# Ledger of designs, part 10: VH-VL binders against Uncharacterized protein AF_1119

Target 1, 118 residues: Uncharacterized protein AF_1119, of Archaeoglobus fulgidus (o29146)
Amino acid sequence: VYFSMKGNIDVIEDAISVSPASFSIDIAKGAHYVKEVKVKNSGGEAEIYFEDIVEGPDKSAIDVSFHTESGESISSSNKLRLPAGTADSPSETVIHVHIDVDDDAPTGSYAIYIHAKQ

## First folded at step 20 (VH-VL)

Design y2 (from x3 with heavy chain N31S S106P)
Fold by OpenDDE, fold request of step 21:
Structure y2 (fold): chain C 118 residues (1-118), chain A 123 residues (1-123), chain B 115 residues (1-115)
Amino acid sequence: as target 1 above (118 residues)
Amino acid sequence: EVQLLESGGGLVQPGGSLRLSCAASGFTFNSYAMSWVRQAPGKGLEWVSSIRDSGGKTWYADSVKGRFTISRDNSKNTLYLQMNSLRAEDTAVYYCAKVGYKYSGPRWAMDVWGQGTTVTVSS
Amino acid sequence: QAVLTQPASLSASPGASASLTCTLRSGINVGDYRIYWYQQKPGSPPQYLLRYKSDSDKQQGSGVPSRFSGSKDASANAGILLISGLQSEDEADYYCMIWHSSAYVFGGGTKLTVL
């Protein structure tokens, strides 16, 4: 909650939304999770990438990455292109969030917050 | 067939710099994390550094932090290791290795290794 | 004090079985970790052999004979590589590895001699 409240969660523009914006996970040590996230764009064409904030007993034991459905990594150097949309007809793009949990990750509840950046 | 080919090794004086390259083929390079592992003469294996598939995150052994920089050019299917402020104890065969789990960072097996390139740091 | 400790050397006869141990430092539980094993022959890079976390979480490297298997000894806090039906070509150095504290950590390696 602290990181989500105080962290750098920038909104690239009002027309872009990420759903869901967060995940709560009960970790299994050494697990790999894949979550689908939908990115809606009600504005003009845009290029974005994602940042994550991890909350939990040890955030360093969690590794989060973002990929297209085709498996291409999404980063600041390889941004995701979002098609233009409108308020009544937003474009929707699905991405995959890959979450790695280290073998020595402390047990407990973890939260992963995702936000889009230009 | 997955293939990794290291290059750039050589003789360098202490305090010098060297840049290693690893040319990858036979797999979707930009979907796999990559690592460097070294082996001093007659010694065991020592992990040096790893990098995410996107290049957006890196990991380093304490012994090389601040001196070595791992990077990659996914458009060229090439992994790099910039080594600065080299020390005698950096003398080793340097292997590049593929992490064997797609879309994941390091923590999984390094399942394919190159033949290695030799770095010798000596005055 | 090393995270992973391996015996420096081990000898066994052809046809026999060899058990290579990888002991984890006190304070870290072997049950938590995937233990990876590598084989290295002179003049060659390491070759990935197998991964073992549990019987339900294990993987054999590509082309690795079934006579190589992984297990754990919880009482010893150790990973074990078992090589059954030893052959002369199994003579090599064997390294265990784990991912610990956001780093790959190798054992010191065991030189296996087949006499």
Scores: ipSAE 0.827, ipTM 0.922, lowest interface PAE 0.5, mean pLDDT 94
Fold by ESMFold2, fold request of step 21:
Structure y2 (fold): chain C 118 residues (1-118), chain A 123 residues (1-123), chain B 115 residues (1-115)
Amino acid sequence: as target 1 above (118 residues)
Amino acid sequence: EVQLLESGGGLVQPGGSLRLSCAASGFTFNSYAMSWVRQAPGKGLEWVSSIRDSGGKTWYADSVKGRFTISRDNSKNTLYLQMNSLRAEDTAVYYCAKVGYKYSGPRWAMDVWGQGTTVTVSS
Amino acid sequence: QAVLTQPASLSASPGASASLTCTLRSGINVGDYRIYWYQQKPGSPPQYLLRYKSDSDKQQGSGVPSRFSGSKDASANAGILLISGLQSEDEADYYCMIWHSSAYVFGGGTKLTVL
């Protein structure tokens, strides 16, 4: 069985944006998925982290985590440092979003919302 | 070589508390989820708790929810289990185990285990 | 009903094969799960042997001989650990495990005797 998952990455601060801002994937039970996301900063140096919200038949069957390109975990106690940039030359930082789906995840539609926070 | 060494076991009366530690070496500790699994004398394996690589999410067996707290200090490569309101049925060898999938929570094999530390709850 | 059921004991001769079963309860399907297997010798911690979901989704544990292999019997709703060419050191307790309902769940274990 397959079901589709959609992710939305909301802009929390005007100077900070993410690309892609949304995605759609078809994922099977027990699958794992890694999504590359670029974070752009057109303002001064900042430290951010991410939170997710999962909607669907069983929220607990989906586990989302955030890592630097080198694999270091990003959290409120280990934030991602964004170098300063400008509107014409924003800094870019790559992150990886890991999505794990439980073997026994109920079939259905899931949505994942990702918020960048300071 | 990956090594896990548990400590903090002992004899405790019912209602008491203990804190177990697991010292980790030979791998990038903060890249892997960790688990506690226990085994009562002469009995099978029972999963107790797991914690993700970052420490930001925890999972508990129903039998220990509200009494046990798993935590980790990634700067010290150490996993902990705070056990409160101990009962006779908590008597077991407690194993520390590494989850063998990088940058993830539990769901995967516990691919390396420590030697265990013994907890005895009796008067 | 227990989530995973294993026979309490099994005996086999040196050089023969043993098939250890791990039966999932009614209402859940072995086809959905990665089945993990662990070996435990007396006085020692468990040791990871292998996992099996399908021939394209399996893993041998570090240092585990290829004579240990996993499979499934869909009609019995069971995971299978096959040990071929049995050696005396294979005498041990064997546990299956799955991730189910946001929890690791172990079977009750099978004591394998090599006589």
Scores: ipSAE 0.537, ipTM 0.862, lowest interface PAE 1.9, mean pLDDT 89
Fold by OpenDDE, fold request of step 21:
Structure y2 (fold): chain C 118 residues (1-118), chain A 123 residues (1-123), chain B 115 residues (1-115)
Amino acid sequence: as target 1 above (118 residues)
Amino acid sequence: EVQLLESGGGLVQPGGSLRLSCAASGFTFNSYAMSWVRQAPGKGLEWVSSIRDSGGKTWYADSVKGRFTISRDNSKNTLYLQMNSLRAEDTAVYYCAKVGYKYSGPRWAMDVWGQGTTVTVSS
Amino acid sequence: QAVLTQPASLSASPGASASLTCTLRSGINVGDYRIYWYQQKPGSPPQYLLRYKSDSDKQQGSGVPSRFSGSKDASANAGILLISGLQSEDEADYYCMIWHSSAYVFGGGTKLTVL
């Protein structure tokens, strides 16, 4: 379970974990950041998507999206397929978290929390 | 070659509805945000709405919030604009446009535009 | 009060240079923004010309001649589109645009006449 000032980040299943589940960024106005995230699955095959919570001076100036390594967008309407795994041998899937910062974003430290949903 | 083709424009009465479509080709549609921009006769450009590549997030001009809905079908490479409660001031040529930064939101240049489709709202 | 202000019209002779201004309203710093420029000819959709945030952050649109360039005037809080070696074909409407407050904002446009 991850916590933020905007609410709790729930894990959909104990078998699925996201790492890292959060990022702290000192933003530059107009910047675009790409973060690599690994999704582990210790259970049966699953389809998931991601939600984000942004904390900082102005969360509306931050836009977060999720993509596969091949560039396919991940959303509730286009879920990511996770292969089955076990506790001793979890499957691992890499995704890219794209973070857009608006030109008028107030400077400061921002935190981005992500969690998986089915 | 990147191409955008709008359709669905026409004449409607005030309070009516219309649905515009934009058929995209020549690029990986599901990797780019898309926008609608309109231009009233003899007037300047006015942004209407934008949508993320995934369709999971949308943006609207204040003038159309609550009345217009932008959406997309990535399996069909098509962008849509559902326009409800139409007003005379909505009369314009409506352009669909591609946002020119892969995997990013709508803050980047609209680098390719369609030829536009005309919407006329009149009693 | 408008976020972006452009002169309604500008005239220049062939071969001369034309400077089109895009003034940001007070309270927003031109230095923070990428300014995008578009050209529109009668009966045609707008065409993307270029973007300019700084000399290290600029982009020329595909097929756009190098005689089109972007810059900024910090003292005037304005973006500048410079057209050098003006040609008759450059006669058109020119719009500036920024992304501000989670919205695209266009200037009112400048009609450039080539005399």
Scores: ipSAE 0.885, ipTM 0.943, lowest interface PAE 0.4, mean pLDDT 95
Fold by OpenDDE, look of step 20:
Structure y2 (fold): chain C 118 residues (1-118), chain A 123 residues (1-123), chain B 115 residues (1-115)
Amino acid sequence: as target 1 above (118 residues)
Amino acid sequence: EVQLLESGGGLVQPGGSLRLSCAASGFTFNSYAMSWVRQAPGKGLEWVSSIRDSGGKTWYADSVKGRFTISRDNSKNTLYLQMNSLRAEDTAVYYCAKVGYKYSGPRWAMDVWGQGTTVTVSS
Amino acid sequence: QAVLTQPASLSASPGASASLTCTLRSGINVGDYRIYWYQQKPGSPPQYLLRYKSDSDKQQGSGVPSRFSGSKDASANAGILLISGLQSEDEADYYCMIWHSSAYVFGGGTKLTVL
């Protein structure tokens, strides 16, 4: 469970973890950032997508998207397939979190929280 | 070669509906945001709507909010614009446009445009 | 009131330089924004020309001649499209564009006549 100004982000699947589940960025106006995130699965095969919460001076100036390493977009209509794993040997899948910053975004530190959903 | 081809334009009465399509080829469609931009006869360019690569987020001009719906089918490399409650001031050539930054939402240049499809709203 | 303002028309001679302005509304700092420029000829869709935020952040559209360049005038709070060595084929409408408040915003366009 993660805490934010928008409320709690509950982990729906105990067997699935996102790392990092949150991170901060000191933005540059008009920038595009890519953050590598690992998704671990210690349970059965699963299909998931991601939701984000942005905190900062102006969250509307930040746009977050999720993609596979091959560049395929991940969404509720195009979910990420996670291989099965065990507690002792969890499967690991890498995704890329793309972050767009508007040209007139207020400078400062922004926090991005990621939540996996089935 | 990147190519965009609009279709679905036509004559419709005020209050009517029309659905535009844009067939995309020559690029990885599902990796780019797309936009609709219109141009009334003898007038300038007006942005209508944009949609991110995944289709999970959309943007609209105030003039069309609540009436127009942008969507996409990435499996068919097709962009759509559902236009309801059409008005005379919606009369324009409607262009489909590709946003020129991979894995990004709208804010970058619309770097490739279709030839456009004409929508005429009149009684 | 308009976010972007362009002169309705501009005329220049072949071989001369044409400077097209895109003035941002007061309270919006031109230095923050990438200014995008488009060329449109009669009966054709717009063509992307270039973007300019700064000398270190600029891009030329594919196939766009080097005689087209972007810049800014901070004192005027304006983006500038410079066309050097003007040719008859450069006669067209030119539009500037920015991403502002979660929307694309176009200028009213400038009709460039090559006399």
Scores: ipSAE 0.841, ipTM 0.921, lowest interface PAE 0.5, mean pLDDT 95
Fold by ESMFold2, fold request of step 21:
Structure y2 (fold): chain C 118 residues (1-118), chain A 123 residues (1-123), chain B 115 residues (1-115)
Amino acid sequence: as target 1 above (118 residues)
Amino acid sequence: EVQLLESGGGLVQPGGSLRLSCAASGFTFNSYAMSWVRQAPGKGLEWVSSIRDSGGKTWYADSVKGRFTISRDNSKNTLYLQMNSLRAEDTAVYYCAKVGYKYSGPRWAMDVWGQGTTVTVSS
Amino acid sequence: QAVLTQPASLSASPGASASLTCTLRSGINVGDYRIYWYQQKPGSPPQYLLRYKSDSDKQQGSGVPSRFSGSKDASANAGILLISGLQSEDEADYYCMIWHSSAYVFGGGTKLTVL
């Protein structure tokens, strides 16, 4: 039995990039995954949050959330502050992307799209 | 130590509205999803609604979708349930429950429960 | 057909074992699910007992004695709560629960009587 999921992170709004640009996870039913992602800022100080779009056989079976390294939720009402950087010396901020998979998630391919917002 | 205290229950007429509150203490409220679960007199448990730690996502039982709204104020450590268009079938004890998995939504055990607040819907 | 079915009642003697079943409806597979168990005594809220998916994916609730354990009967498509060494305070209602179709679903409950 195979259950797989591949994610792509939609990066770049102005001077902000997210690394890795894409990743794949072999998702097990009922699993919880945490992925470490770097956010680089080569521009002025910014505050951002993230939105996700899930595609697949049952979009509601996947829950994606964004947290600081310390566990604080990142949302439009609690944005992530990015220190200023330059093209030669971008600032780097680590986030954790949490992916929760329902026990009854249908087998099939899922894609996660992540959009940075200001 | 961990405490959940529900309030706002009472007698209301069919078609009326009621707002339940749950005051939380003894844990980091904004790190955990929360749920409402109800129990009609002499009956079993029925899940009503859940809300994730940030408050940004909500889940509802089909029986209450469009009528009930779950919300939370993380600055006040308080969970709410706004109940509209109430029906006799909504008569129950309503429990506030903490989901016992940090930094997540529902799907895990409800590991701490309040004592409940009673809602009676009758003319 | 209900998603989860539990017998309405079960009786057993002090010191014996009770095996409480939680049967999933046809079309869904008990092997996929974490089965959560709750105990409720009259006039009190439910108390989380344990969850079971497999021997490598299980959890005992805080302060719950080891004589409470979970398992599954795959041929019956059922989760099982085993209570060994039954004591009079084990007399209670027992509910199983799963997360199914983006919803928490409870079984109807089993009233355990310790005679």
Scores: ipSAE 0.482, ipTM 0.833, lowest interface PAE 2.3, mean pLDDT 88

Design y2 (from x3 with heavy chain N31S S106P)
Fold by ESMFold2, fold request of step 21:
Structure y2 (fold): chain C 118 residues (1-118), chain A 123 residues (1-123), chain B 115 residues (1-115)
Amino acid sequence: as target 1 above (118 residues)
Amino acid sequence: EVQLLESGGGLVQPGGSLRLSCAASGFTFNSYAMSWVRQAPGKGLEWVSSIRDSGGKTWYADSVKGRFTISRDNSKNTLYLQMNSLRAEDTAVYYCAKVGYKYSGPRWAMDVWGQGTTVTVSS
Amino acid sequence: QAVLTQPASLSASPGASASLTCTLRSGINVGDYRIYWYQQKPGSPPQYLLRYKSDSDKQQGSGVPSRFSGSKDASANAGILLISGLQSEDEADYYCMIWHSSAYVFGGGTKLTVL
């Protein structure tokens, strides 16, 4: 089993986009992955957090968390502040998505989707 | 130097409540998951609960689900365990432990442990 | 059936080696797991020693001497803690641990006596 990556763009309020917005893994049991995700903002200053949806044989075997580039956790109680941008010059903010796979994770393919929330 | 110091143990009657605290220093507290592990007198180790670095996800042993609540205050570098509906079998030394992998949940080594605080549940 | 089984006690002489086993129950495979090992001396908290999954996926705990090592016996479905060059200070309780079904699970512990 190996990790594979697929990406998409998630758009919030037509001004905020996230890329990539999904990951696919054919799991390595007990692995810890770190993925960079870019958040673009073409509107006014905003605060966001993220939620994940895991699909696969056992979603409880996958744990996903969101962090700033410096390692600070992002959650609904500690949101990420996005600087204002414009359509011609959107602001960019990098986050790190941490993916933990349990040692006893069932074999198979998992998909991880990331949704930005306000 | 990483240090963990538990407090809040004591004698309590069955059905009572206690709140344990664990003061952390010497590391970036909000980067690491934390755990509570207990040990009854003369017995082995039993994991109780764990919490993510952010506090946004918690895990519990089946024996304590619905009765115990783990929490953390990252601004005070402090881990808590609220223990309700206490039973005689909850009598133990309770250890605070740091999970030794940054930006991760439990599943890794508990690499630093406190000295423990004793909880006695007895009439 | 317990998830992890350890013998209750083991004795060995100073300078000899001790091989402590941690057997996983039927239905789960030692090859999938990182096996974590802890030492506990009387009146003290546990101390992390090491973890072992494979020769390419292992870790020595901070300050833990290289005479402590991990391995596996696949035919016995067991993790192994090897302590070579036993010293009297190695007399302690030893616990194995895994992450299983979204829970930390400890073995019952082995009391190692050095005499």
Scores: ipSAE 0.508, ipTM 0.851, lowest interface PAE 2.2, mean pLDDT 89

